VHH binders against Growth hormone-regulated TBC protein 1 (Grtp1). Designs and how they scored, part 2

Target 1, 359 residues: Growth hormone-regulated TBC protein 1 (Grtp1), of Mus musculus (Mouse) (q9d3n8)
Amino acid sequence: MDPAERAQAARARVPRIDPYGFERPEDFDYAAYEEFFSTYLVILTKRAIKWSKLLKGNGGVRKSVTVKRYVRKGIPLEHRARVWMAVSGAQARMDQSPGYYHRLLEGESSSSLDEAIRTDLNRTFPDNVMFRKTADPCLQKTLYNVLLAYGLHNPDVGYCQCCAQKPGSSAGLRSSLTGMNFIAGYLILITKNEEESFWLLDALVGRILPDYYSPAMLGLKTDQEVLAELVRMKLPAVAALMDGHGVLWTLLVSRWFICLFVDILPVETVLRIWDCLFNEGSKIIFRVALTLIKQHQEFILEASSIPDICDKFKQITKGDFVTECHAFMQKIFSEPGSLSMTTITRLRKSCRAALQAQS

## First folded at step 11 (VHH; from n5 with W53R)

Design p1
Fold by OpenDDE, last read:
Structure p1 (fold): chain B 359 residues (1-359), chain A 121 residues (1-121)
Amino acid sequence: as target 1 above (359 residues)
Amino acid sequence: EVQLLESGGGLVQPGGSLRLSCAASGFTFSDYAMSWVRQAPGKGPEWVSAISRSGSYTDYADSVKGRFTISRDNSKNTLYLQMNSLRAEDTAVYYCAKLEYSGDKPTYDSRGQGTLVTVSS
């Protein structure tokens, strides 16, 4: 069969809308996806059996060596919300705060918060059929509630301030400033529960991540500098390239962090990353970033200008390497080598101090 | 109509070997991942092994890993299970199944009568 014929045949077999409601792009490689998914289905089969056994035997999901191992190998979709709630501590917080979420929604919100959220709703997943205004159920409403509740819950989140930057700032900066809507959107897709999505968002933004979404975004800036230091230590040639061109890492990786790879990597890959993120914490972000860079080191090193570097960093987030989510996840735990929270914490402290000294 | 016909079962001694076959018809065999499932007397179904559509990826239950080998010949629309070092606990009816995804979990379409494997001294 001609490659073109194979491609056409695959396109006929694979739905245009993915299982999460996203429209596949026009340049989507259906044949590659079909092959990937066939392999992944075999993996999912064993994982489903293992998780089913684990969940039946234990009165609950608790952090353990076994759970860590299983999470790294992936959580089946049917159990993903439950496991995320458990390992993140979101379930415990929800249980300790009965009616809290609803009380937040019953409260008065500022007009500025409302406007900011509504603006974000319009730009959140335009390619997802479930987030359309005409969808039933309409996930935009759910997203609004989750974001509203969280904005009220955590006043340190500069949800409103990030949107108020004047119309003249490039459309790209506005979309990058509020990654929270995308994160909340994925949480809603997985949990199919508004309150659970709120508590998982609280787990991510409030406990797992630094202050990424504060008005100053100091936590985000810090972690980008931490990545730069990690690259210097582990990938010195890439560091030398960046330094030689005077490239700011924020130009390359800011969206990786603020969106937690949503809309950057394939959906299934992001979900696998989040499996580990909820269980192991923010170090997973660095492992993913380092793996992407390391895997494509030679390609990156071919860059001859800042625009070229930027383009290459976009390209490394696409293709088979990131689509093959199981193999990718194996790589994030091997390729970067040792990466302890102690190291990350130390680097965060030093980088944050340096940033504050420059301000 | 999807048809799956299992064969190759029989009586073997512990430590013996068998090769099971599954002839598939009524669907494009090469488009689907396939699986072997077994059911022992008085027990529920147990997943044994699975293979991707091209045969490039295989996986096994821990109970059979290192002893069983799943393979396929897409040109013959046939699935195989090579069973080595058989044990008494491997005694079961073996079924081949089309492996699909329901949207949240893998599903098995087993329509065959199965083939009986008896491991006894």
Scores: ipSAE 0.922, ipTM 0.977, lowest interface PAE 0.4, mean pLDDT 94
Fold by ESMFold2, fold request of step 14:
Structure p1 (fold): chain B 359 residues (1-359), chain A 121 residues (1-121)
Amino acid sequence: as target 1 above (359 residues)
Amino acid sequence: EVQLLESGGGLVQPGGSLRLSCAASGFTFSDYAMSWVRQAPGKGPEWVSAISRSGSYTDYADSVKGRFTISRDNSKNTLYLQMNSLRAEDTAVYYCAKLEYSGDKPTYDSRGQGTLVTVSS
């Protein structure tokens, strides 16, 4: 069979809607996907068996060296919500807070919070059939509830005072909520549970990514500068290119951090990253970023202008390197080299101080 | 109509070797990942090994890794399992299965009638 016939046959076998409800793009390579998934299915089969044995021999899921190793190798989709809830601490918070989520939804919201959320809903996952207004059921209401509850739970996230001249302005809320709507959407798709999604969002926003989604977004800005410093330490040729053009890292990587790679990397890869993020914390983001940059160092170094650098950084999030999620995840734990939380904490302290001195 | 026909089973001494074959028909064999599963008397099915549709990726249950080798010949629509260093615990009916995905987990319920492997002195 010639390549064109194989591509047509693959399109007939591979559903246009992926398992998460996303329509595949017009230029989706169905034949390449079939080969990827055939390999991944073998991987998933062994993972499912290993996890079934682990879960039977354990009265609950908790952090351990064994669980870390299994999480790095991938959590089967059938267990993903349960494992995320356990290793993130979200299950414990939910169990200790009976009725709390629903009481938040009974609370009075401001018109500015409501407007900001509804604006984000209209642009969240237009390519996902479950999030379209015509869907039955439509996950927009579920997403609205989770975002509303979280905004009420953590008012610093749900309202930006630093950019509002008038009471009720929603401009700052929209900026602060941009990444959270995509994150909450994925949580809803995986957990299929509104309250669990809320508590997982709390684990991410309240604990794993502190100060990312506040009005100043100082934690987010700090971590982008930390990445810049890590690139200076580990990939000096890339750092020299950036310095030579005066490129701000926020132009290149802001969505990587604020959206946790949602709509940047393929869904299977994002979920594998999130498996590790819930268990090991924010150092995973740096491992992913450094691996992407290191793998494509020579390609990036060919850039001759700021727009070219931006284009290169968009391109390095595509292709087989990121689509083959199992191999990709293996590389994020080898390619960056040593990367301790001690080093990250030290860099965060200095970068945060520098940013605050700028204000 | 999916048809899978296993063969090559028999009686073998511990430490011995067997090669199982599975002839596939009724579907495009080269489009599917394949698996071997086994069922010992009084036990549920146990996954043994799997191979991607091109043969480029293989993996094994921990109990057989290093002793068994899965392979396929897409030109002959045939799946193979080379079993070396056989042990009494390997005694089972061995099934060839089409490996599929149910949306949230792998399945290997589409299988043949099996071939018996008995490892005994």
Scores: ipSAE 0.822, ipTM 0.948, lowest interface PAE 0.6, mean pLDDT 88
Fold by ESMFold2, last read:
Structure p1 (fold): chain B 359 residues (1-359), chain A 121 residues (1-121)
Amino acid sequence: as target 1 above (359 residues)
Amino acid sequence: EVQLLESGGGLVQPGGSLRLSCAASGFTFSDYAMSWVRQAPGKGPEWVSAISRSGSYTDYADSVKGRFTISRDNSKNTLYLQMNSLRAEDTAVYYCAKLEYSGDKPTYDSRGQGTLVTVSS
């Protein structure tokens, strides 16, 4: 077995377009992926059979201890949209609101909202064949509609690119904004349904992650401070390193929170995280973050400067630990230890109050 | 041309054991995860067990877990199923299958001609 020949053979066998429509990058490790997926395919086979039996014997999916256990073990792609809609409450909201989404699309948008959305469309998933202008159907129109409807539905959401273009401002307002457009894009890829994507986006932005996407972003800033406090409690050596260098956590983790790990972690892992996020809520984000930091604690502690710390935080989101998504998800429920919503709620109140006192 | 040849089936009393073999040819056996499926008379296919390409990971249907053991020998291009504590409900034609992914779900439709296992007093 020659490593170079094995890599070339794997490249010939593994499709260049992944199951979600993304082209694999030029430096993609096809051989490592093939080994990973062979194991994951066995896992998926049993999960598919177990979920199929559960879904046949049950009129509708609802939250339960059994469903939580199944979700933590992974939702097969063929059932993901149905289960997300059920456990998030999005299905109930859609059923209670006949015609509402379509009436939003008949409304008038502001020129600022329209321009922000159109700028994001051109940047959203350029390596995904379904979002290219030559695709049939092209998902850019679907993405435009979902983002437009949500901006009209919740006008206090800042959409993350809310400033009007000004002379002397950066082109595109923020050239790589990784917020609501990427989240909506993933929802569209999984549901293949425009209205369901809207209601799932509402579940995330309106209920699970309140005040993340307003112009002040107080919820987002609060949760980054909550992570800092959790690291002080659970990983004091890392906290000491951060304090010693005066590192701001927003420098390291803001994209983790605002993009829900899109383009940070591998797609399979992001979807497994989102499975749990829709069912169990925002504590999942803290479990993922703490697991990444704890697993790489000794690596992080080798840093001697702020640029070193930043580089290490980029590196810990790569490699086999995060690519092997089933093992990774098992660890997010064991490695951080106890993490209750009561504790998170208490920390959120304290951190939010401190942030508002600063402003 | 994928060729899978199952063997080792037969008539066994309840509580007995059998070892099934599957000889693979026409493809690089060590590149693929493999599965055993079975089909009882009048029923559709039922997944029994699967094994990763290297053999490093295995799993089983709940109905056979603890009684059946899947294994492979990539140097001999052979898949095995050791079946212990057999029950009447295990009576079926057993197929060796190549485990594949069809975009959104696993499939195991690429299989051999099967070997009959009959568990009867």
Scores: ipSAE 0.816, ipTM 0.947, lowest interface PAE 0.6, mean pLDDT 88

Design p1
Fold by OpenDDE, look of step 11:
Structure p1 (fold): chain B 359 residues (1-359), chain A 121 residues (1-121)
Amino acid sequence: as target 1 above (359 residues)
Amino acid sequence: EVQLLESGGGLVQPGGSLRLSCAASGFTFSDYAMSWVRQAPGKGPEWVSAISRSGSYTDYADSVKGRFTISRDNSKNTLYLQMNSLRAEDTAVYYCAKLEYSGDKPTYDSRGQGTLVTVSS
């Protein structure tokens, strides 16, 4: 079959809307996807059996060496919400706080918070049919509630500060808000439960990624600098390139971090990353970033200007390497090499201090 | 109509070998991942092996890993299972199944009668 014929045949077989409600782009390679998915389906089959056995044997999912291993190999969609809730501690918090979420929603919200959320709703997944206003059920409503509840729950997040600060400081706040709505959206897609989505959001924003979405975004900025240091350590040629051109890492990876790769990487790849993120913590973000950079090191080193560097960093988030989520996940645990929490913690401390000294 | 016809089963001694075949019809065989599943007497169905549509990727249950080999010939619309070092616990009816994804989990579409494999001394 001619490659063109194959492509056409694949396009006829693969729905334009993916299982999560996203419209596939016009340039989507359906043939490549079919090949990928056929392989991945085999993987998913074994994983489903393994998880089923694990979940039947234990009254609950607990962190263990076995769970860690299984999580790295992927959580089946049917169990993903349950496992996320368990390994993140979200379930425990929810159980300890009966009715808390509903009480938040019954509270009085500021007009500014409401407006900010509504603005973000319109920008959240315009290519997802489930988030359309005409969708039934309308996930925009769910998203609104989750974001509202969280804004009330954690007033230190950027949503609440939009209420207090004058229109001019809007750029940084807008960036922080745009990340959280995407994260919440994915949580909603996976849990199909409004309250669970809230508690998982609390786990991510409140515990796993502290200060990422604060007005100052100090945690986010810190981790970007940590990545820069890790790149210097592990990929000195890339570091030299960046330094030589005076490129700020925030220009390249801010969206990766703030969105937790949502809308950056393929949906399934993001979900696999999140599997590990909930179980192992923020270290996974660095593994992913380092893997992307390392895998494409030669390509990146061909850059001759800042715009070129930026373009290459966009390109490395596309293609077969990131689409093949299982192989990709294997790479994130091998390619960066050793990445101890001790090292990360040390770097966070030093980078944070440096940032604070500059402010 | 989807048809799956399993063959190659029989009586074999422990340590012996069998090769199962599944003839597929009624669908585009080359477009689907395929699986072997088995059901022993008094037990529920057990997944044995799966293969991607091109045959480039295979996987196995831990119980058969290293002993069984799944393969396919898309030109013949046939799925194969080479079973080596057979054990008594491998005794079962073996079914060929079309592997699909229901949206949240893999599903097996087995419409064949199966082929009986008996491993006994």
Scores: ipSAE 0.881, ipTM 0.960, lowest interface PAE 0.5, mean pLDDT 93
Fold by OpenDDE, fold request of step 14:
Structure p1 (fold): chain B 359 residues (1-359), chain A 121 residues (1-121)
Amino acid sequence: as target 1 above (359 residues)
Amino acid sequence: EVQLLESGGGLVQPGGSLRLSCAASGFTFSDYAMSWVRQAPGKGPEWVSAISRSGSYTDYADSVKGRFTISRDNSKNTLYLQMNSLRAEDTAVYYCAKLEYSGDKPTYDSRGQGTLVTVSS
């Protein structure tokens, strides 16, 4: 068959809407996807068997060496919600707080919070059929509730402070809000449960991640600087390029962090990252970032201007390397080398202090 | 109509070898990942091996890893399973199956009549 004929045949076989409700782009390579998925399906088959055996045991999913190994190899979709709830501690918190989520929703919310959330709803996954207003069930409603509950639960999140900042600082607040809605959206897609999505969001934003979504976004800024330091340590040529051009890392990687790679990397790859994120913590974000940069180091080093650098950093988030999620995940655990939480914690402390000294 | 015809089974001594074949018809064989599944007497189905559509990727159950080799010839619409170092525990009816995705999990339940492999001294 002619490549064109193969492409057409693949397009006829692969649904335009992916399993998560997203419309595939017009330039989507259906043939490449079929090849990828055929390979991935073989992997998923073995993983499904392994997880099924593990979960049949009377004991809840607990953190262990075995679980860590299995998580790194991927959690089947049918078990993802359950495993995420377990390894993140979200289940335990939910169990310890009966009715808490509903009480939050019954509480009084500020008009500012409501408006902020509604604004975000309109921007959340316009290409997803399940988030359409006409969808049944309508996941926008679910998303609203989850975000509302969380805004009430964690007042330190920028959703609540939209009222107090002067009109000129609105740009920063808008940026902080643009990540959480996407995260919550993915949680809803995977859990298909409103309350579980809330508790997983609480796990991510409240416990796993630093203060990314605070009005000052100090945690986010800190982690970007930490990445810069890690790049300096592990990829000195790239660091030299960045320094030479005076490029701010926030221009390149802010969305990686604040969105946890949602809408940046392919859906399945993001989910594989999140498998590990819930189990191992925020160090996974750095591993992913470093892997992307390291894999494309030569390509990045060809950049001759700031716009060119920015373009290259967008390009490295696309293509076969990131689509091949299983191989990609193997790389994030090998390519960056050693990355301890001790190192990350140390760097966070120093970078945060430096940022505070500059303010 | 989708047809899968398994062959190559028989009686073999422990440590022996067999090669199973599966002739596929009624669908575009080269478009699908394929699997071998076995069912021992009194036991449920057990996944044995799978191969991607092009044959570029293969995987095996831990129980057969290093002993069995899955392969395919798309020009002949045929799936193969080379079984070496056979053990008594390998005694089962072997089925080939089309590997598909149901939306949340892999499925491989569409099987032919199977071929019996008996490993006995």
Scores: ipSAE 0.922, ipTM 0.977, lowest interface PAE 0.4, mean pLDDT 94
Fold by ESMFold2, last read:
Structure p1 (fold): chain B 359 residues (1-359), chain A 121 residues (1-121)
Amino acid sequence: as target 1 above (359 residues)
Amino acid sequence: EVQLLESGGGLVQPGGSLRLSCAASGFTFSDYAMSWVRQAPGKGPEWVSAISRSGSYTDYADSVKGRFTISRDNSKNTLYLQMNSLRAEDTAVYYCAKLEYSGDKPTYDSRGQGTLVTVSS
């Protein structure tokens, strides 16, 4: 069968709405997806068997070298909520806080918090059928509740401006105020549970990524500089290109960090990254970023201008390399080489000091 | 209607070999990943092996890895399982199954009537 004929046949067989409720784009490569998913289904079958044995034998999940290995190979979707809650500490926090989430929702909110959330709601996942106002049930109310509760829970995490654009523009993620709406939206899609989504959001925003979402965003700015230093250490040709053009890393990677790759990488790949993020912490973000840059080093080095560099960094988050999520996840643990939390902590201290001296 | 017909079972001595076949009809065989599942007497079903639609990727249960080989011939709509170094614990009814995804997990409930493999002296 010729390529056009196979593409037509694949489009007829593959649903236009993916398993998470997202509409596939007009130029989606249905034939390539079928080939990918047929392989991935075999992988998922083995993973489901292995996880079923692990979960039945233990009665629960605690961090261990075995759990880390299983998480790196992927958590079956049917177990993700349970495993994320366990390895992140969110389950323990929820268990020690009976009724707390409900009491937060009974609290009063400011009109500015309410308006910020409602602005984000209107821009969250317009291509997801479950988040449309016509959906029954519509997940916008669930998302509103989770974001409201979190804003009341942690008032220092305001909806600070990020990549500032005027409200009402047609731009996608650049118009989002914080990125938490996209994170919470994914959590709701996976857990199908409002309170669990709140506690997982707290694990990410409140503990794994400190100071990413505060008004000063010092943690986020620090980690972008840490990535710059890691690139200087591991990928010096790329660093030389960036230095030569005077490109700020925040221009290239800000949304990777603040949105945890939501709407940057394919859903299956984001979920696999989050599997590891909840278990191993923020070093996973650096492993993903370094892997994307290293894999496309020759492509990036072809750039001749700042706009060209920006375009290439957008392009490296697309294509087969990131769509084939199992192979991609294997590479994030090999391609960057050694990368310990000790190294990251040292670099964070240095980069934070440099940022504070600039003020 | 999906139809799967397993064949090739029989009595084999420990250490011996056997090749199972599965003739598929009622669906486009080359569009689907496929699986072998077995059920020993008095036990529940056990996943054995799976193969992608093109045959380019395969995987096996730990209990049979290194001894069994799954393959397919899409021109003949046929799935195969080559079983070597057979052991008494491999005694079971072997089923050919269409591998599908239910949105959150793999399923292999569409299977044939099976073929009996008995490993004993």
Scores: ipSAE 0.810, ipTM 0.947, lowest interface PAE 0.7, mean pLDDT 88

